# VHH binders against Low-salt glycan biosynthesis nucleotidyltransferase Agl11 (agl11), part 5

Target 1, 357 residues: Low-salt glycan biosynthesis nucleotidyltransferase Agl11 (agl11), of Haloferax volcanii (d4gu70)
Amino acid sequence: MKGVLLSGGTGSRLRPITHTGPKQLVPVANKPVLEYAVEDLKEAGITEIGVILGHKGREEIQNLLGDGSDYGVEITYIVQGNPLGLAHAAGCAKDFVGDDDFVMYLGDNILKEGVVDLVESFESGDFGAGIALQEVENPQQFGIADVDDQGNVTQLIEKPDEPPTNLALIGMYVFSPAVFDAIEQLEPSWRGELEITDAIQSLLEDGYAIDSHVVEGWWKDTGKPEDILEANQLVLEDKSLKKRGTVSDDATVDGRIELAESATIEDGAVVRGPVSIADGAVIKSGTYVGPYTSVGPNSTLEGVHIENSVVIGESSINTSGRIVDSLLGKGANIGSADDFLPEGRRLVVGENSQLKL

## First folded at step 14 (VHH; from r3 with A96V)

Design k5
Fold by OpenDDE, last read:
Structure k5 (fold): chain B 357 residues (1-357), chain A 117 residues (1-117)
Amino acid sequence: as target 1 above (357 residues)
Amino acid sequence: QGQLVESGGGLVQPGGSLRLSCADAGFTFSDYAMSWYRQAPGKERELVARITSGGRTKYADFVKGRFTISRDNAKSTLYLQMNSLKPEDTAMYYCVARYIGTWTDYWGQGTRVTVSA
């Protein structure tokens, strides 16, 4: 079995963060979202991975993943020309996949339980595809599966106005090579995209069985800033956290803390977990780092009260203020305006920034 | 750029049969989904039949079992066997190749089919 990892898209909903990099590289608990996918595939025994590249962030993604050796996998890069939809992205992998079954993984998704169960379930029978489902509150925004009393998939519909169920397809699939024939028969949807849901429906219509199961753990699509923060919370809650860095004697550390080797918590700092602090990060005196905060590499925090936030990296935060529920881009510089006249906030704000002051 | 050349069209009586061929030059034929389209005078172009690279077939509703699409990858040739032809089937028939990776369509020049008493 092979892996097909999708890493396309503009990431428009994550602007301004994605002006300077692809959405798949945004960190959750100080790990790029894309790495979770690679690890999940490897855990399932998949070591040959095709990465589908879009127009945005090709070099950055290739720099991160390389040839896959750092992850114990082999990576092949495939360029998707026009973003014609998820089904088209899968179609671009046809030559790479060959006659093998494959897992399609959306690179902006995170699944708690990984894909081992999905893969094993698929391999236990004769299926055209395997899908994972989760109950959602807004089924109109997803591909939806209708199932009978026995749990068999009877229909798949992309973003229905009147959904038959609230069972949404998540961003992990198992496919037989038959899916390529299904894709070749597709027409663009009302949205103008070649839909993966329609491809699976086509398989069903052609008489293939669809393996489905409802996921027990949490799943996140990290398309919005709020989603990143929620994912950060969920991962930090479940992750094994290790202290490897330096904690000063007069620092207060409570709860579960991940501290990278070159990270430092200085005297007078207070850290309450779960928290992740990356390499080169320095938590200085007078600083409070509260639960569900990730501090990215080479960041310096001084005097700030911060909680439930993601500091991506290379940032300097020196203020007596409180920061909550925030996603801070790389290289952010936050200071105090206390010494400036006239009194007032001083902002250099990029395009599509969102500030609640 | 590859070239598609259709042949086999002509004049036939109602109830008659024709076999259309489409020869491919310059393509990796086996990698392409192949289709037949038709355009009748004064009407819009419409899909007649499609055969995937894997050999799966789909037909328009009006075909009703009268037509059969097939391919010979060794000969790089697409076929459309048309039986029980009707006057309504009168049209220019086009061969189309589509590559899944680019989703680009390549069109032939067409062959004319006329069904008349």
Scores: ipSAE 0.859, ipTM 0.950, lowest interface PAE 0.5, mean pLDDT 94
Fold by ESMFold2, look of step 16:
Structure k5 (fold): chain B 357 residues (1-357), chain A 117 residues (1-117)
Amino acid sequence: as target 1 above (357 residues)
Amino acid sequence: QGQLVESGGGLVQPGGSLRLSCADAGFTFSDYAMSWYRQAPGKERELVARITSGGRTKYADFVKGRFTISRDNAKSTLYLQMNSLKPEDTAMYYCVARYIGTWTDYWGQGTRVTVSA
């Protein structure tokens, strides 16, 4: 079985964070989102992975993943020419997958379960495809599956006005090579894209059995800042956190923390887990780092109270203020205006920023 | 890469039949989705029929029931059997091969079909 990992898209809903990089590299618990997908594939026994590169961030993705050896896998990079939808991206993998079955994984997804059970369900029978599902509250926004009492898919509907169920496709699929024949037959949808749900529906109409698997546990697509924060919470709750770095004698550390080997918590700092603090980060005197906070590499925090937030990295935060529920981009510089006149906030804020002051 | 060459077009009376062929000696059809498109003067090219690499067929609504697409992979030849021809079928007919691994389309030069009394 092979893996096909999609890493395209503009990331417009994560602006301004994605002005400087692809959305799949935004970290959750100090690990790029894309890396979770590679690990999930590896855990399912998939060691040959084709990574589909979009128009943006190709070099950064290749620098992160390399040849896959750091993850115990072998990676082949596949450039998607015109980004004409998920079925188009899948078609680009035809030569890579050959006659093998494959998992198709959208690289901006994070989930507790991984894909082991999805793969095993698919392998238990003779299926053209297998789809991962989860109940959602807003089914009009998703591809929706209708299933029988045995879990066999009977119909797929893309973003229906009148959804027959609330079972949404959640960006993980297992395919036999038969899907390529179905993709060959597709025409662009009303959106101008080749839809993966149309390809699966074509398989169903041609008499292939389509497996379904309702995913256990949490799942997040990381499309918006609040999704990143929620994913950060969920991952920190589940993760085995290891304290490897330096904690000074007069620092206070309560609860579980991930502290990288070169990270430092100095005298007078307070950290209350679950928290992740990456390499080169320094938590200085007067700082409180509360639960569900990730402090990215080479960041310095002094005097600040911060909780339920993600500092992506290379940031300097030196203020006596409070920061909560926040996503701070790479290289952020946040200071205090306490000694400056006239009194007030001094801001340099880029396009698409969201602030609540 | 070879070049697709259509043949079998010509002048035919309404109700008549033609069989279009498309071949290329240096082209292996079995890896490709194959299609017939047509273009009447002043109109856009439109799909007539498609046959996938696996042999699944699809027809435009206006021609289904009258035309049959088929392929002979051993001969690397695509066919369109056209029966019960109508004057509105008058067009240039093109053979198209699509490889989805690279999303590359190869077009033939076309063969003319004229249906008139």
Scores: ipSAE 0.507, ipTM 0.812, lowest interface PAE 2.1, mean pLDDT 89
Fold by ESMFold2, look of step 14:
Structure k5 (fold): chain B 357 residues (1-357), chain A 117 residues (1-117)
Amino acid sequence: as target 1 above (357 residues)
Amino acid sequence: QGQLVESGGGLVQPGGSLRLSCADAGFTFSDYAMSWYRQAPGKERELVARITSGGRTKYADFVKGRFTISRDNAKSTLYLQMNSLKPEDTAMYYCVARYIGTWTDYWGQGTRVTVSA
């Protein structure tokens, strides 16, 4: 069994954060989203992974993952020449996959369960495909499965206007090589893309059995800033947090925290878990770091109250204000505007930023 | 490097039959999905039939069981058997090879089919 990990897309809904890097590298609990996918594949016994590179962020993704040896896997990089949909991306992996079955994992997805149960279910029978499903509130935005009382997939529809169910195909699939013949038969959809749901529907119509697995636990696609914040909360609740770094005598730490070895919480700081504080980060006097906050590498916080937020890294925050429910990009510099005349906030705000002041 | 060469076109009377061939010169034929497209004067190109690398076939609705696409991988040749031909079938017929691993399409130069009394 091989793994095919998709890392394409523009990440426009995560702008301005994605102006400086691909969406799959935005961290959740201080770990890039894409790394969760590699770990999930490894846990399912998959050690040969093809990573599909899109137009953006190729160097950054390759720098992160390398040859895969840091993760106990072997990684091959595959360039998707034209971004013509998920079935197009899967087709690009044909030579890598050969005659093996494979997991297709959308690299901007994160979930508690992983893919072990999906793979085992697929391997228990003779299936053309296996599909991970979850009930969603907005089914018009997903590929939707209709399933009988026995769990057999009976119909698949990409982004229907009138959805027959709320069971969404979430970003994990298992395929036999038969999917490549299905992809060869596809015509572009109404939006000009080759849809993976159409390929799976074609397998159904050709008489292949399609396995389904309703995933237990949480799942998020990390398409919007709010999704990143919620994923951060969910992972911090589940994760075993290790306190390795330095806590000064007059600092207060309560609850579970992840404190990296080179991270420091200094005198006069307060941290209330669950929190993740990465290497090189310094939490200085007057700072309160509240639950569900991740402070990225080499960031310095002084005097600020921050909660339920993600500081991606390399940031300097020195202000007496409050920051909540926020996603702060790499290299953010936030200070006080005290003593300015005229009084007011002084902002340098990039394209696509969203602020509530 | 590869080249597709169509043959078998010509003039035929309504109700007649014609067999088109497309020879692959320089491809690894068995790796490709193969298609026939056609273009009548003043019209857009349209899919006539497709056969996958695995042998599965698809036909346009206007074929209505009159045409049969087939492939002989040992001879690297694609065929289109056209029966019960109608004047509406008059067009330039193109052979197309697609490799989905790189999403590369190769088009032949076409062969003309004319159906008239």
Scores: ipSAE 0.522, ipTM 0.817, lowest interface PAE 2.0, mean pLDDT 89
Fold by OpenDDE, last read:
Structure k5 (fold): chain B 357 residues (1-357), chain A 117 residues (1-117)
Amino acid sequence: as target 1 above (357 residues)
Amino acid sequence: QGQLVESGGGLVQPGGSLRLSCADAGFTFSDYAMSWYRQAPGKERELVARITSGGRTKYADFVKGRFTISRDNAKSTLYLQMNSLKPEDTAMYYCVARYIGTWTDYWGQGTRVTVSA
């Protein structure tokens, strides 16, 4: 079985963060979102991975993943010429996949339980595709699966106006090579895109069985700043956190804290977990780092009260103000700000941004 | 770039049959989804039938079992067997090749089919 990792898209909903980099490189708990996908595939025993590249962030993604050796996998890069939809992106991998089954993984998605169960279930039967489902509040925004009383998929519809269920397709699929024939039969949807949901529906119509599972753990699409923050919370809550860095004697550290080897918490600083602090980061005196905050590499925090936020990296924050529910882009410089309830500023700051608060 | 050349069109009586062929030169034929389109005078172009690279077929609703699309990869040739032809089937018929990776359509020059009493 092979992996097909989709890393395209404009990331428009994550602007201004994505002006200078692809959305798949935004960190969650100080790890690029894309790395979670690679790790999940590897965990499932998939070591041959095709990465579908869009127009944005090709070099950055290639720099991150390289040939895959750092991750214990083999990576092949495939360029999607036109963003014609997810089904087209999958179609671009046809030559790479060959006659093998493959996992399609949307590179901006994170799944708590990984894809091992999905893969094993698919392999245990004769299926055209395997899908994972989750109940959502807004089914009109997703591909939706209708299922019978036994849980068999009877229909798949992309963003229906009148959804038959609230079971949404998440961004991880298992496909047989038959999906390529299905894709070749597709026409653009009302949205003008070649929909992966329609491809799966086509398989179903052609008589293929669809393996479906309701996901028990959490799943997150990281398409919006709020989604990044929520993902950061979820990952920090679940992951093992280790202290490897330097904590000064007059620092206060409570709860679960991940502290990278070259990270430093100085005298007079207060850190309350769960928190992740990356290499080269310095938490200076007078600083409060609260729960569900990730501090990216080579960032310096001084005097600030920050919680439930993601500092991507290379940032300088020197203010007596409060920062909450914020995504701070790489190389951000932050000054002082006014208070509201809860106290703090709400920020979505792109790379190299300078703000006076 | 490859070229598609259609043949087999002509004049036929209602209820008659024709077999269209499309030969390609310069394509990796087996990698392409192939389709027949038609355009009648004063009407929009419409899909008649499609066959995937893997051999899966799809037909327009108006075909109703009258036409059969097939391919011979060894000969790099696409076929359309047309039976029980009707006057409304009168059109220019085009062969189209599409590669899944680029989703670009390559069109032949067409062959004319006329069904008339």
Scores: ipSAE 0.856, ipTM 0.949, lowest interface PAE 0.5, mean pLDDT 94

Design k5
Fold by ESMFold2, last read:
Structure k5 (fold): chain B 357 residues (1-357), chain A 117 residues (1-117)
Amino acid sequence: as target 1 above (357 residues)
Amino acid sequence: QGQLVESGGGLVQPGGSLRLSCADAGFTFSDYAMSWYRQAPGKERELVARITSGGRTKYADFVKGRFTISRDNAKSTLYLQMNSLKPEDTAMYYCVARYIGTWTDYWGQGTRVTVSA
């Protein structure tokens, strides 16, 4: 079985964070989202992975993943170029896949269960495709599965106006090579793309059995800043967290924390888990780091109270204010204006930023 | 390099029939999705019928059961059987091969079909 990992898309809903890089590299609990996908594939026994590259962030993705050897896998890169839809992306993998079955994994998705059970379910029968499902609150925004009383997939509809169920296809699929024949006959949808749900529906109409698997546990796509914060919370709650770095004698640490080897919590700092603090980060005196906060590499926090937030990395925060529910981009510099006149906030704010002051 | 050569076009009366053929002189024919497109003067090209590498067929709505697409992979040949022809069917008919691994389309030069009294 092979893996096909999709890493395309503009990431416009994650602006301003994605102005400087692809959405799949935004960290959750200090690990890029794409890296979770590679690990999930490896855990399912998949060691040959084709990574589909879009028009954005190709160098960054290749720099992160390399040839795959650091993850115990072998990676082949495949260029889709412009985003012409998920079925188009899958088609680009035809030569890589050959006659093998494959998992198609959307690289901006993260989930607790991984894909082991999905793969095993697919392999237990003779299916054209297997689809991962989860109940969602806004089914009009997703591809939706209709399933009979015996659990068989009977219909798939992309973003329906009148959804027959709330069972959404989440970003994990298993395909036989038969899917390539289905892709060959697709026409662009109303949004100008080749839709993977249309390809799967075509397999159904041709008499292929379609396996379904309702995933257990949480799932998130990482499409918006709120989704990143929620994914961060979920992963920190589940993750085994280890203190490997330095905690000074007069620091206070409560609860579970991840403290990387070169990270430091100095005298007069307070950290209350679950928290992740990455390599090179320094939590200085007067700082409170509260639950569900991830402090990215080479970041320095002093005097600030921060909670339920993600500091992506290389940031300097030196202020006595409070920061909550926030996503701070790489290289953020937040300081104090206490010694300046006129009194007031000093802001340099980029395009598409959202602030509530 | 693969070449697509259409044949079988011509002048036919309304209600008549024609069989178009498209020979693939250099492709690995069985790996390609095959299509017939048509273009009337002053109009845009439009799909007539498609047959996948696995033999699955699709027809434009205007065909209404009058045309049948088929392929013979052993002979590397695509066919379009056209029955009950109408003046509206007058167009240049093109054979198209598509490989989705690279999303590359190869077009033949076309064969003319004229339907008139």
Scores: ipSAE 0.493, ipTM 0.788, lowest interface PAE 2.0, mean pLDDT 89
Fold by ESMFold2, fold request of step 22:
Structure k5 (fold): chain B 357 residues (1-357), chain A 117 residues (1-117)
Amino acid sequence: as target 1 above (357 residues)
Amino acid sequence: QGQLVESGGGLVQPGGSLRLSCADAGFTFSDYAMSWYRQAPGKERELVARITSGGRTKYADFVKGRFTISRDNAKSTLYLQMNSLKPEDTAMYYCVARYIGTWTDYWGQGTRVTVSA
């Protein structure tokens, strides 16, 4: 079995964060989203992975993943070219996949379960495709699968007015090579894209059995800043956190924390987990770092109270204010205006920034 | 580099039949989706029929059961059987091979079909 990992898309809903890099590299609990997908594939025994590159961030993604050896896998990079939809992306993997079955994993997705059970379910029968599903509360907003009592898909319906189930398709699929014949017949949808759901529907209509697997635990598609914060919470709750760095005698650390080897918590700082603090980060006097906060590499925090937030990295935060529910981009500089005249906030705010002052 | 060579075009009376052939050289024919397109003078090219690598077919609505696309992978040849031809079918007919692994289309030079009394 091979893996096909999608890393395309503009990431426009994650602007301004994605003005400087691809959305799949935004960290969750100090790990780029894309790395979770590679680890999930490896955990399922998949060691040959084709990474589909979009127009943006190709160099950054390749720099992160390399040849895959750091992850115990072998990576081949495949350029999609024009962004013509998920079925187009899957088609680009045809030469890489050959005659093997493959997992197609959308690289901006994170889930607790991984893909082991999805793969095993697919392998337990003779299926053209397997679909990962999750129960949702608002099925009208999703692609929905109807399934029989044996778990075989009987129908796929995009955003139905009267959903037959609450089982929504999520960003993980397993395909036999038969999917490539289905992709060959596709026409662009009303959105101008080749849709993977149309390819799966074509397999169903051709008489292939289509497997389903209801994913246990949480799943997140990390499309918006709020999604990153929620994913950060979920991962920090589940992650095995290792305390390796330096904690000064007069610092207070409560709860589970991940503290990277070169990270420092100095005198007069308070950290209450679950928290992740990456290499080169320094938590200085007067700082409170509360639950569900990730402080990225080479960041310095002094005097600030911060909670339920992500500091992506290389940032300097020196203020007595309180920061909550926030996503701070790489290289952010937040200081105090206490001694400036005239009194007031001093802001340098870029396109697509979201502030609540 | 592959070459697609169409043949079988010509002049035919309304109601007549033609069989177009397209032979490839330098492809692994069985791995490609194959199509017939046509272009009348001054008009845009339009799909006539498509057959996938697995043999599934699709026809434009104007075909109305008059044409049949088929392929012989052993001979690396694509066919279009055209029956009940109408003057509106007059066009240059092109064989097209598509490999979805690279999303690359290879076009033949075309064969002319003229339907007139």
Scores: ipSAE 0.536, ipTM 0.820, lowest interface PAE 1.9, mean pLDDT 90

## First folded at step 16 (VHH)

Design aa1
Fold by OpenDDE, look of step 17:
Structure aa1 (fold): chain B 357 residues (1-357), chain A 118 residues (1-118)
Amino acid sequence: as target 1 above (357 residues)
Amino acid sequence: QVQLQESGGGLVQAGGSLRLSCTTSGFTFSDYAFSWFRQAPGEEREFVGRITSSGGRTKYADSVKGRFTISRDNAKNTFYLQMNSLKTEDTAVYYCAARYIGTWTDYWGQGTQVTVSS
């Protein structure tokens, strides 16, 4: 079995963060989202991975993953020309996959349980595809599966106006090579996309059995800032955290903290877990780092009260203010205006920034 | 250079049969899905049918289902449209097309005229 990792998309919903890099590299608990996918595939015994690249962030993704050796896998890069949809992206992997079954993994998705069970279930039977489902509150935004009383998939519909169920397809699939025939027969949907949901529906129509599972654990599509924050919470909650860095004697550290080797918590700082602090990060005196905060590499925090936030990295935060529920882009510089006259906030705000002051 | 060339068109009586061929060159035949389209005078080009690159699946327009069959011969770099039980409404210029899944771009033939008389 091979892996097909999709790393395309513009990441428009994560702007301005994605102006400088692809959404798949946004960190959750100080790990790029894309790495979770690689790890999940590897865990499932999949070591041959095709990475489908879009127009954005090719170099950055390739720099991160390399040839896969650092991850114990073999990576082949495949360039998707036009973003014609998920089914098209999968189709681009046809030559790479050959006659093998494969896991398709959306690179901006995180799944708590990984894909081992999905793969094993698929391998235990004769299926055209394996899908994972989760109940969602807004089924109109997803591919939806209709199921019978026995739980068998009877229909798949992409973003239906009138969804028959609230069971959404998540971003992990197992496919037989038969899916390529299905894809080749596709027409663009009303959205103009070649839909993976339609490909699976086509398999179903041709008489293939679809292996379906309702996911019990959490799943996140990290397409929006709030999704990143939620993912960060969930991962930090479940993650085994190790403290390897330097904690000063007069620092207060409570709860679970991941502290990288070159990270420092100085005197007078208070850190309450679960928190992840990356290499080179410095938590200075007067700083409070609260639960579900990730502090990215080479970031300096001074005097700030911060919680439930993601500091991506290379940032300087020096303020007596409070920061909550925030996603701070790489190289963010936040200071205090207390010493400036006239009194007022001084902002340099990039395109598509969202501020709640 | 990619080339597709239709042949086999002509005049046929209603109820008759005709077999169109599309001969291809300039690309790896086995990697492409092949389609037939047709365009009647004053009408838009419409989909007739498609066969996948593997040959394992075919799709047809409802108007031709049960009457038309698409097949491919990889050894000859040729694919076919067998048209049976032809109707006057089947009169059109028939085009063959080749599509590679990776680019999703169609290469087209020049077309061949099929005329079905009453």
Scores: ipSAE 0.825, ipTM 0.940, lowest interface PAE 0.5, mean pLDDT 94
Fold by ESMFold2, look of step 17:
Structure aa1 (fold): chain B 357 residues (1-357), chain A 118 residues (1-118)
Amino acid sequence: as target 1 above (357 residues)
Amino acid sequence: QVQLQESGGGLVQAGGSLRLSCTTSGFTFSDYAFSWFRQAPGEEREFVGRITSSGGRTKYADSVKGRFTISRDNAKNTFYLQMNSLKTEDTAVYYCAARYIGTWTDYWGQGTQVTVSS
């Protein structure tokens, strides 16, 4: 079985964060989202992974993942020239996949369960495809599946106005090579894209059995800033957190924290878990780091109160204010405007930024 | 170098039959899906039929369904369009095409004229 890991897409809803890199590299609990996908595939015994590169962030993704050896896998990179949909991306993997079955994993998805059970369910029978499903509150925003009492898929509908179920397709699929014939026959949808749901529907119409697996536990697609913050909460809540770095005698630490070996919490700082503080980060006097905060590598925080936020990394935050529910891009520099005239906020704000002041 | 060459076009009476061939070279024939398209003067190029790389699935435009049959012969690196029960509306330049979805690469032939007389 092989893995096909999609790392394409514009990431427009994560702007301005994604102006400098692909959405799949945004960290959750100080680990790029894409790495969770690689680990999930490895856990399912999948060691040959094709990574589909879109038009953004190719170099950054390759720098992160390399040849896969750091993860115990072998990675082949595959370029998708035009962003023409998920079925188009899957088609790009045809040479890599050959005659093997494969997991297609959308690299901006993160979930508690991983893909072991999805793969085992697919392998338990003779299926053309298998799809991962979860109950959702807003099914109009997803591809929706209807299934029979035996777990076979009977119908797929992309973003229906009147959904027949609340079982949403989440970003994990298992395919036999038969999917490539289905993709060859697709027409562009009303969105001008080759839809993976249409490919699966085509397999169903051709008489293939289509497996389903309802995923246990939480799942999140990380399409917008709120999703990153929520994924950060969920991962920090579940993860085993290790305190390896330095906590000074006059610092206060309550609850579970992940503190990297070279990270420091200095005198006069307060940290209340669950939090993650990465290598090279320094939490200085007057700083409060509250629950569900991730402080990225080589970041320095002084005097600030911060909670339920992600500092991506290499940031300098030296201000006496409060920062909550925030996603701060790499290299953010937040200082005090005190003692400047005229009094007021001094902002350098990028395209598509969202601020509430 | 990649080549697709149509042959077998010509003048045919309405109700008659004609078989087009597309001979290919310069790529691995069995990896490609093959299609026929046609274009009448003043019209957009329209899809006629496609056969998948495995040869297991065929698809046809509604206007030709039941009358036209696409097939492939891997041993000869050639695919065909058998056109039966021809109508004057079928008059067009017919193009063969090959698509490999692994790179989404398309190759086109130069076209062959089919003229159906009443």
Scores: ipSAE 0.496, ipTM 0.820, lowest interface PAE 2.2, mean pLDDT 90

